VHH binders against Protein GET4 (MDC12.19). Designs and how they scored, part 22

Target 1, 324 residues: Protein GET4 (MDC12.19), of Arabidopsis thaliana (Mouse-ear cress) (q6gkv1)
Amino acid sequence: MSRERIKRELPPVQEHIDKLRKVIEEGNYYGALQMYKSISARYVTAQRFSEALDILFSGACIELEHGLVNCGADLAILFVDTLVKAKSPCNDETLDRIRCIFKLFPRVPVPPHLVDVSDDEDVQNLQESLGEARSRVENLTSFLRAAIKWSAEFGGPRTGYPELHAMLGDYLYTECPELDMVRISRHFVRAEDPEKFASMLVNFMGRCYPGEDDLAIARAVLMYLSMGNMKDANFMMDEIKKQAETKNPELSESDLIQFISYLLETLQRDALPLFNMLRVKYKSSIDRDQLLNELLDEIAERFYGVQRKNPLQGMFGDIFKMMG

## First folded at step 7 (VHH)

Design q21 (framework vhh_7b2m_4)
Fold by ESMFold2-Fast, scan of step 7:
Structure q21 (fold): chain B 324 residues (1-324), chain A 119 residues (1-119)
Amino acid sequence: as target 1 above (324 residues)
Amino acid sequence: EVQLVESGGGLVQAGGSLRLSCAASGFTFSDYAVGWYRQAPGKQRVVVASIYSGGSTKYSNSVKGRFTISRDNAKNTVYLQMNSLKPEDTAVYYCARGIPWYLSEYDYWGQGTQVTVSS
């Protein structure tokens, strides 16, 4: 926009928020989106970031309240982009705003995939519902990924603020039509809530495809260990055993679960030869998922200093983990 | 659905103290920011103090150093300790769930509690 217009004193931000809120309440949702963007951009150009953030936060919340997920997400993502431009610290006020936006994203149960659907009308209705769910999940994911990255850069933990990881993991687990437990687990392992993570994994067991329950547990424990988090790895394993006792009693008989138990004990004793011996002894169980070998290589590097074959991967690994 | 109930208002002499309480129900209290607002006769409602979910606080310039906001998540209660009260503090005090600029925060007001400070 014109620099001459930017040099002019802008009206009070409250006046803009009240006006835009009224426009949305009158049903002009899509017109309001463009107005929020143009007005906030003027405040950003003027380096009045606090006012820009107030406008974007207000707009994201109001659009989401009216069921306009795409519009609300667009403004929420721009809100996070503006936090980055402003170099806004990861503080309670901003985290509460992010949580407020998150809670306004709708939760709609995903219909189960049906085999042999006989009615073409029901098939199309199901496909449309799944498409809407995918769009909603992608919008939320883009918002929270941006928020996680912002939190890591501006005063939060290096891997991103734990609660934001918990929010994204939980939403993906409950709302995503295509369940990616590896992705979900990568978020929960950074959430600093091993009890909730264990409960989610127990809830996952028995829902679909029995016989992968031990893989999900192994991935989770090895992810904790690959990050050097021995405490939460042990807590999670103990909690899984307690909670899964009645749902999946056969887990205690899994070779892979037995491997994980021995591995945890071995890592406490800093015994590389035993670590290598366990990998060989349980190779057939570990080879069920190539991710387990990748995580074990990371664990060997972290606990014993064993060099990985790709030196560049270690350099970029933390960045990819942060973008999670 | 969401309920906020204020208490502790009353008549007090200038320089005196009052402690307001706001009991919350119908939502996960620990997840939300909660604030105290006031409205004097013939004036617009203004924010007095806010406490965020993580415990950090924010005060309006007019009450900074005199008022203290706190929360007890186990009791689902937010407090406003008001010290060195002035006649200009006379207003109806409301607690509200939420963060400024979010429409629904006004839908989740308590009934208000009257604070009157005599000279």
Scores: ipSAE 0.313, ipTM 0.720, lowest interface PAE 3.4, mean pLDDT 83

Design q8 (from q0 with G35A K58R; framework vhh_7b2m_4)
Fold by ESMFold2-Fast, scan of step 7:
Structure q8 (fold): chain B 324 residues (1-324), chain A 118 residues (1-118)
Amino acid sequence: as target 1 above (324 residues)
Amino acid sequence: EVQLVESGGGLVQAGGSLRLSCAASGFTFSDYAVAWYRQAPGKQRVVVASIYSGGSTRYSNSVKGRFTISRDNAKNTVYLQMNSLKPEDTAVYYCARGIPWYLREDYWGQGTQVTVSS
């Protein structure tokens, strides 16, 4: 693309989209990526952001439909970058477009956690599948993290649009070979869907991770409480207790789960001395994960006004940790 | 399963009005954007108006100010109110499920003919 072309009147968007579709139909997916970038950049330079977004959306969808995840993700991320540059509001038009792009990202079931090695070829095929899954997850994560940040900045809820958190959390849970339940939980507590989150945690307890079920539950409940969401924290605890009666009886014997139950009661009664006593009594269980102490410090500040040493680690720190 | 059925086309004099309807079935209507397209003889099909899941609308420059797209989620129906019709508006009008500039979902209606006499 030459700079001289920017000075001329740009043709209608439909002409560019039709031309680019032909390039894709001829099998030149990687060449089309560069053309989508060049053409959209010309519209951006002309401050015709609506047309640039149309081109990038079209390109992201067509590349993804043809299985070119890296190319499609590149255009999807540029689409979100262009939304930010245009200061495009978080409205249903843009959210519909983001949802459309998201649905085109492939879903391939993760191979079973413990697959017996029958031969070297099976191992190599598994390693290749895991590598492709990691790349796919990284691409989708970059796209949705950018979309969440855009939504928070341009008219959505401060913590990012709930549906985008639900989309990312769900994709990480189903598609990521190496589960990061802390990361997944940070998204689901912002998704405004505690029923789906509870169902996911119950499903997680049925998988290949013995001995940490109580930690996953404690993290989820404390994350809700650190956000001031007592209603969803109680919903999670009630739902998990119902499931534990039939699914995981060892969970009912957990000191950590007992602590969370007493904590919920204490927060309803606004009793800071009791809150402090519970943290001391259950210290050995809480210290199993430093994140629990960090969340409890945030809870103390929110419910009792206890000053933390670094107040900047609060709300902005939560968003940063979620994105990191 | 997924179906879109257009109605309301016909013959009208220049300056007149028509209201097109698109009845949808087989999917959760409120979750999807719907758009009206038109195709004149010998020309490519072009987008006329779009309505997104939450009710936001977008129009082509050729119809802005004259056409109004709306939706009734309770009736699973999208409407196109066409005012101040011109002979250049003569075309087959199609309803499509999906977002303009990505038409890989094959959920088009059969079309309805609009003829504007001069």
Scores: ipSAE 0.633, ipTM 0.862, lowest interface PAE 1.2, mean pLDDT 85

Design r1 (framework vhh_7zox_3)
Fold by ESMFold2-Fast, scan of step 7:
Parts: sequence; structure tokens; C-alpha cells
Structure r1 (fold): chain B 324 residues (1-324), chain A 118 residues (1-118)
Amino acid sequence: as target 1 above (324 residues)
Amino acid sequence: DVQLVESGGGLVQPGGSLRLSCVASGFTFSDYAMGWVRQAPGKGLEWVSDIYSGGSTGYADSVKGRFAISRDNAKNTLYLQMNRLKPEDTAVYYCAAGIPWYLREDYAGQGTQVTVSS
């Protein structure tokens, strides 16, 4: 007598979702995380990707709804990893799910007034709040960076879907205790939302030390230009001038801002000698941040075909950071 | 994960040749510029050469005419042919990808040691 081996059958996905939701509602959050991972892995192995995605999406949302950011982010990142394995296209349905997950990430801005504390208990409470904020930002960043990469590979723009860049840039600006405006700006120049970016930069000017407002603006405009985006570069300058007229009238007197204005006019013409002359004339203002020279070298290559110097130099810090 | 695995280094006498290779994974290799950077003992990082997605190449003045960079997009592999090697070329050589930082997951390349000595 011969008999066929009985294969283990996976039940309908909704049954798993309902069961796992119940486990979380009973307070077993970490146990639920492990169950979401094991069950979704079984569907992935069976090449039932749509069902694996349903489980992971449900799990990410319910963990985040219960304030379990690490668990929710873990499932959200696995959701994106599963999109990559499934070769799922960058479409409105998947983007809606990413938006839903993003909206569930908490927003708890670090209160700046607590920075000046000397009591050990207050210092400990502040350190705990800063640690939680950094963990939230790191978790959200990992999720959205994975989503940006997925969108670039599976039907979105090569540089990643603009809205995902806007989401990450906005979250970094509002939630990160240590502001990295260069990092935030690299996301916003790809967000296709120069109005929001300009408003954020004007808001940031109120948080800068005197004499540095113009650097953030120059970086943003030069980043647009380094990408060949003259339209948004001009929009940014026009919008900043309009908003700064009421909030920071001294900005118009900045040599660096004057340089950027002349540069924008110069790039509308076939005028490499004038471009080079402006760099020499405004050298002292440009040299305030080496990034400005790097961006100008990229602009010269893009607009005039001048060979780029050391295009990979800026990546060395990342390589050695990982090597420890 | 973005992975870059360098190989092909070794000990060679002045005037000798070596061919370095870098196998890339975790990104669409053909879409990005690739390059080589080096770190000599007790010194900082130095850019050596790059090759754009379109095939255009660049070289540091110190290696121009002696080194040749190339890529094989079908194999996700970057090469550096090093000729007429000098003691000054002694360094750990690292492969680098011109991927925007917001698309990067991991860049843990180990490098490959080149020693030019008589």
C-alpha cells in the first residue's frame, strides 16, 4: 500500500490576521511579532506574496497602534523586503499601505527647553526621551529608506518615489533631536514639493545661529541645480525671497544669496566664463561650506560638460563608518 | 543589502602589474557610477579612478596613463588594471558606488591590499 504524504496547508490569510490581532489585544506584543514573522515567512516560501503582505501590513499597523514602534517598524521593514522579493510594482495600492504605516509612527518632538538640566534625575529623563526619539527616527528612516529603494527598483522614478522622500524629510525635520539639514534637504529636493521645502527652510531660519540662514538656502538651490532641476531651483529662490521679505529681511543682503541669484541667471545662458568668474568673486562666501564647492562642480559638469572632480569622494565617510 | 567585494591585491615588485576586481550586489549596477579609492599606510583616502554609467572614465593625476578602469555590467563587476606599479601605489584599495545615500543600505567593503616593494 502506497499513500501520498500529507502536506501542511496554510489556512486563509484572514484567519491568521484575526488570530494575531487577538494575541496583541491580549497583551502579548513580542510573541505576536515572532508569530507574524513565522507565518508570513511560510506564505513567502509558498510564493503566496499577496497574503504575506496582508499579514505583515496588518501586523505593522496593529503594533504601531499599540505604541510598539520597534515591533511595528520590524514588520514594516519586512513588508517592504517582501515587496522586493515579490517584485511588487510601485502602484497606488502599495503606496497607500506605506502611507498608512507612516501615519501610525508617533510624533513626539523633543522639547528644547529641557536641554539645560543639571539634576541627575532630570538628565536621566531627558536622555531617555532623546533615546526614544532617536530610536523612532532610526526605525522610521530604515522603513522609508527601504520603501524608497523598492520604489526606485520596481516602477517608480530612478531616485525613488517623491512622496516617500517628502515623508522622510518631514519626519526627520520634526522628530530628529539632532537636525541634519543637508540630509533633510537631499530628501526634499527629490520630493517634487518646492513649496513645502521653502516653507520648512524659512521655518528653520528661526532656529539657526546668526549668519547661517543663507547656507541652508544655498545648499537647497544648488542641490536642485546639481540635479538639472532649474524650474524648482528658481521656484525655491522666488518663494524664499517672498517669505523672507516678512520673516528675515536681512537675507537679501547676504553675499551668498546674491551669488545664488546671479548663478541662476548665468545658468540660463551659455556662459561658463561668467560661471567661473562668479565662483572666484564669491569664493569667501562659498568656502564657508565645502559642500557648496562640491555641488558647484556637479553643476558645471551638468550645464557645461566640465569633467567632475572626485565624484565618489563624499562616500568615504560611510565606508569607514561601517568598517569601525 | 548593498555589497562590494574587492579582490586581486597582493605583493608585487616595482614596475609590475595587478588587476583588481569588485563584485557588486544589492543595486542596479549598470545605473550607477563606480570607482576606486585607496588608503596608504598612515594617510587619508585618495580617489584613484571612476567610470560613469555611460562609460566615461576619470583618473587621478598620480595614476593617469598607468591605470585603466573598466566595468562588466552583465557580471556586476568593476575592474582596475594597474600597470607600472610604484612603491607610492602601496595601499588598501576600496570599491565605491555612486549610489545616493538615501538608497544605501550597507557599504561594508573589506578592501584589497596592494603592496609594491622590492
Scores: ipSAE 0.000, ipTM 0.234, lowest interface PAE 11.7, mean pLDDT 80

Design r2 (framework vhh_7ubx_2)
Fold by ESMFold2-Fast, scan of step 7:
Structure r2 (fold): chain B 324 residues (1-324), chain A 118 residues (1-118)
Amino acid sequence: as target 1 above (324 residues)
Amino acid sequence: QVQLVESGGGLVQPGGSLRLSCAASGFTFSDYAMTWVRQAPGKGPEWIATIYSGGSTMRDDSTKGRFTISRDNAKNTLYLQMTSLKPEDTALYYCAAGIPWYLREDYRGPGTQVTVSS
């Protein structure tokens, strides 16, 4: 009891944290990083995973709080790796620690466009800012991708914990200089937040080239359907139609959007021949993006039991696409 | 700005009970784990309990049979129900937004004094 009570006292742990914080405040960021790694590795070797996790969590937070994104991300990723080694369950405590680390990652305004910049110094400063933004996004992505995988393996949903997908999708959309909407969409369809996803897609449509807005919508709806999520697929379509009435009336004239509307009705009526006929009738619109055919194959398997040539390859393909 | 204000402390006789409250403002209370910590005269801070954002709790083994942590997200308030109080429970009790091992000074309340004495 007395030894256990002493071990649970904050002073010994806080004194260690304070010592390492002072090392960081003195500008020895890499020295502190190595100390956190060395100390945590000793606890891991001793199979004292809880203490290793405490040290790595503290280190990740303190490094990020001082603006050291690379060092903080390194410790955050090691924290997740340690969760996997410890087989730590996806519970409130661990999720709150991941949230805490995520909140400490910087959010920086998107660098200004080069259009009005002709000064060589300004061009160089913009290029440096873009490089820093890409590095921040890569660091955050590595951390959250590891966390999503951990959550799927140790008690969360098979596809990863929804909030972690929402965090990554949102950060990619707001912070990444080069938008990958297919990747962002794969995260948001697993985030259990169709309203935020719909708002983001409408915002993104203003950034597309004319005549490609319907592809982003089709991908989102078909992704929901490929997962068996008819409710959120219908919510997405209803929200987009409401917003198209005021912001993009040309969307209602799209053959692809018409196809999606008929598809949603057909899936409710459980008619494979109608499903196949729609794919043939709208082939030219669907063939604009090979991903649409892949998603439709997944939908046919889920709703009608149509067997794939290699089901194992399909399963691994889905996992790799999710981690994209 | 994060603000945490504790209340409910006072002088109580051994065997008595007290309910501490912590009123939070300036942040999304429901997104944060909340922690109770105490500091006795001449001793360092001692962790009592944490309630995570999802509602699960972790408590110190020495007090978990006598102390219960709870929260009311609608009122942005954290609670600590203390029963069967002993002289050794005499301490300054403060709340903090966050998880043990990363409790920031700026995310901590000033504390409320509990004195257990006859």
Scores: ipSAE 0.557, ipTM 0.849, lowest interface PAE 1.6, mean pLDDT 84

Design r3 (framework vhh_8emy_2)
Fold by ESMFold2-Fast, scan of step 7:
Structure r3 (fold): chain B 324 residues (1-324), chain A 119 residues (1-119)
Amino acid sequence: as target 1 above (324 residues)
Amino acid sequence: QVQLQESGGGLVQPGSSLRLSCAASGFTFSDYAMHWVRQAPGKGPEWVSSIYSSGGSTNYATSVKGRFSISRDNPSKTLYLQMNSLRPEDSAVYYCAAGIPWYLREDYRGQGTQVTVSS
């Protein structure tokens, strides 16, 4: 017999998974987390990455199924870290596993605005609910950000797999107590689903009145254009006009929206002098948000070859914008 | 409630073809990988084939590769198994299952459909 065969080998993965599932079923949720980490680490050290991934995936799903979001997220993040160590390709099998983990994360809509609550008991309950929502969103965000980065590195599109961006953007929009539309929009412009993005922006206008609805639309259209995606930029503008007319008629009177309409026509005609003239004419509307000037600088570089002050900002800016 | 309903089994002669169907309800079909698993009398369950959520990636057991084809129709929430060149050893109850290997739920397995290949 081979000397390797007489040494004690790691048991079959299924036996480990079954044992750990029973530990969780017996109510030892936190002890099971440590066992998943220890067993998967031993498989990783042995360079048996497939088995390590099976254990971590199983553990993430079972912990989440039992409502232990922090434990499940911890294992899900370690699952993605292990994909990176294994150099596992961005394929349908691994994406199905990520989708499975994502779907097990709870969804609990954010309660109404705090200003309307004056009872001390109601205030305390709302504060606890908001804290839980923030923790849940932070856990999901860490997992999907790691997955997006992995997908970009190991066979997906350079900016990350579109469906993962859609998952994160959707979860942030429905579950995050503090609504960051710039962050959400950065994910949706990479999601290859302009229809859903347009519907979300129209829904956002219904949630947050009055205010900067035209800014949210301008950001979305300019983000598409900064990526060279003229098709989705035009789709977004057309779809918003169709859906938003009955919900926010003031949008048709916005100088900023008029600027965006003229900009889209100008970019189709490759007319840099007209582009520059529009930026000057609508300066007061554009200056309402410095991000609009940054996006317009990126658009000028992409469509007309106008050099930015720092060439490295364009290469690293996209990464920093997704991480910030 | 999750429901998986297999159909299309029957008694056929060696060399014949059968198409199995699995109708799914009670969950978002397009979000899950789907599998065919078979069990012959007196034997344990044997994985036959898998198709991932998009339908773009498929896997087959070595015993059926080249003879069986798995497919899905997400709009109709239906899974299919086209079985060609059937052999007596393919005789089994065929089960539809939803999920991913290492996280298959008991409630995500159908009642099965009997396939008998005999002369």
Scores: ipSAE 0.132, ipTM 0.603, lowest interface PAE 5.1, mean pLDDT 83

Design r4 (framework vhh_7aqx_2)
Fold by ESMFold2-Fast, scan of step 7:
Structure r4 (fold): chain B 324 residues (1-324), chain A 119 residues (1-119)
Amino acid sequence: as target 1 above (324 residues)
Amino acid sequence: QVQLQESGGGLVQAGGSLRLSCTTSGFTFSDYAFSWFRQAPGEEREFVGAIYSSGGSTDYADSVKGRFTISRDNAKNTFYLQMNSLKTEDTAVYYCAAGIPWYLREDYWGQGTQVTVSS
């Protein structure tokens, strides 16, 4: 005991946490952020990663609990950076910490009456709310993108841990004032939860202009297929058809949706010439979104071994190379 | 300009055999999947069988599996339906089609050929 007291040891990490909590309670949020960074950096330099992670996790949580998204996100991102430096494995304990940080990010859904403003005061208040929402989404996205990358490098699936993709996709869908359904869909196809993804797409159809419903569904199904995931592609199509019967019965009349149905059947039967024929026949529907052609090229490579000799070639070059 | 023409229909006794042919023109034969459909009096057209351009892939209605065989000859721009162990229930007008099986849309249709199976 007395010999340990004489030895030059760093103070217990809990003393730093307690002191920093007090600084935050006194309203010095920026000062606390700088203190968390400097103290954690000292532990990282000493290769005491466990203590550095404890400090950063505590700091991220308390800053977010006080509604300071920028400060909390900064510490959360540094927490993930420290996981990478420490080569910390993707395990339940670390994922639970990431989950705790995620749950503390605020949720303030965008007002449904964005276009019903002509008063200068209402316009100013709307602009401020949209700016805050964009900042929150950017901060959460930076944190979870870092976490996804860490999980892929240190013991998780190569595409990143599925739950982290689900968390990011869900937050983007509920909180982002400008919906990027392509970005959201790229995360949900990696989330290993096609039921939740289907429900989200059906919910989105209730919110958007009806003429775009088929594009969102086509993108989702083709993304699954581009990853070689036939099971979830078929589940998605079947689930959407069942749920959409009530909300959009015209969906089944869409040429693009018919193309997707034909494509799924074609891929089950390993019929490359029919695949090529369908792309040509439904060209006008597919060309509504350039992403659909990119995804179909990836599908051809995965299911039929068709190599893209020049990724920058126009559609005619791609069709020529697929003739088999 | 695109045409499909059936041949080989006729009257046959139960337990007998017939081979239907469908000759095509006006498109690149090797790029298409081919199907046979039939229509009995008072019924809608029903799927019989399909053949895809890739390596021997075929599909059949349950009622004809093991009795009917679909085949193609790319050099002759012709595809066939070999009908063995014919039953009176096989009596129908038989249509050839190019494109996609009945649960998907067919692009081109023949005019039909009558097959009558007598007991």
Scores: ipSAE 0.000, ipTM 0.096, lowest interface PAE 22.5, mean pLDDT 79

Design r5 (framework vhh_7zox_3)
Fold by ESMFold2-Fast, scan of step 7:
Structure r5 (fold): chain B 324 residues (1-324), chain A 118 residues (1-118)
Amino acid sequence: as target 1 above (324 residues)
Amino acid sequence: DVQLVESGGGLVQPGGSLRLSCVASGFTFSDYAMGWVRQAPGKGLEWVSDIYSGGSTGYADSVKGRFAISRDNAKNTLYLQMNRLKPEDTAVYYCARGIPWYLREDYAGQGTQVTVSS
């Protein structure tokens, strides 16, 4: 019953972690990045995934702690890629590591009142600050989008783990210099936190063009409905009305908000002719944003089985970018 | 590793028919919307047809009534039946995996050439 000792292929993972930590403490961040990638790849090739994940997690955290967002994000994305290769389940231990990495991403909000500057030096400093914020947001987005996809494939909800959507949506809202409420709303409708989403939309209303507050609300409600989530669509509408009464009482007088209210009642009654009549009656309000028509087409398909005119266009946008 | 392998393209006379197939691997096929996009020589990508996980289908106006999309979840295979083909249908046809719009991440196969010519 004896087993012959097999020669070890690689040294202990802790030895690598300790050595790489010293390289970073000496300020050689880019050299350390290449070493983390090389060493973790060797463990992956040996099918020692747990050890590869330990190295990549350690590296991502240390790089981010030293303010090197690009290096830290690169290792964080590779960490998620390694979870996929290992077929690692979406469990609390792995999610805790993702949370840890997320918390280490810096938060440096860009003030909205720096939009109109005339001095050349102030313009250059603003442009550099905006470039850094865009890179930071893009790096975090890549990491969390990979994590959301991993969670959907390996034991989480099929739409991705709700907390990861909340993390990404919140970071985009506070940190992105170009505020994309459509992108942010796509994540928050998956976050299973309609109260936080409603509060964010009320906060956002102060940043809209005059008379466009209703568009942000309409997008959010229609997104919930396009997913078949009637409960959160109704909660969102009620919560917005409650929170917005003191900040924007004119919101209740919007034709678009009136349309959304009638739409919610109509969908409960399974009445396609009424649905179509409402779209015609409120066409001028709906046509203010083509996204509203796209969402209504998806709602019609989900509730009534009507074929969409341009289905999957949103899902195939990156293919058009890649090939033309 | 996600793989989409298209087949069934070729040279066909105007008015003819072709059936394209796409064999998927590396993911749970039944959980994803699937579609066909095409690129004619010197032109951009054009969405052709899609089928959602629930079975709902959509078609570009240019192909409605002539093309039929279908799927066999047991075989991880997507199909496009193309009837009454026209010279303007000449393109490379790509099988594509649609993922939820909130992720904005898409996958496409390597394509299969369809040439409609006399």
Scores: ipSAE 0.012, ipTM 0.367, lowest interface PAE 8.3, mean pLDDT 82

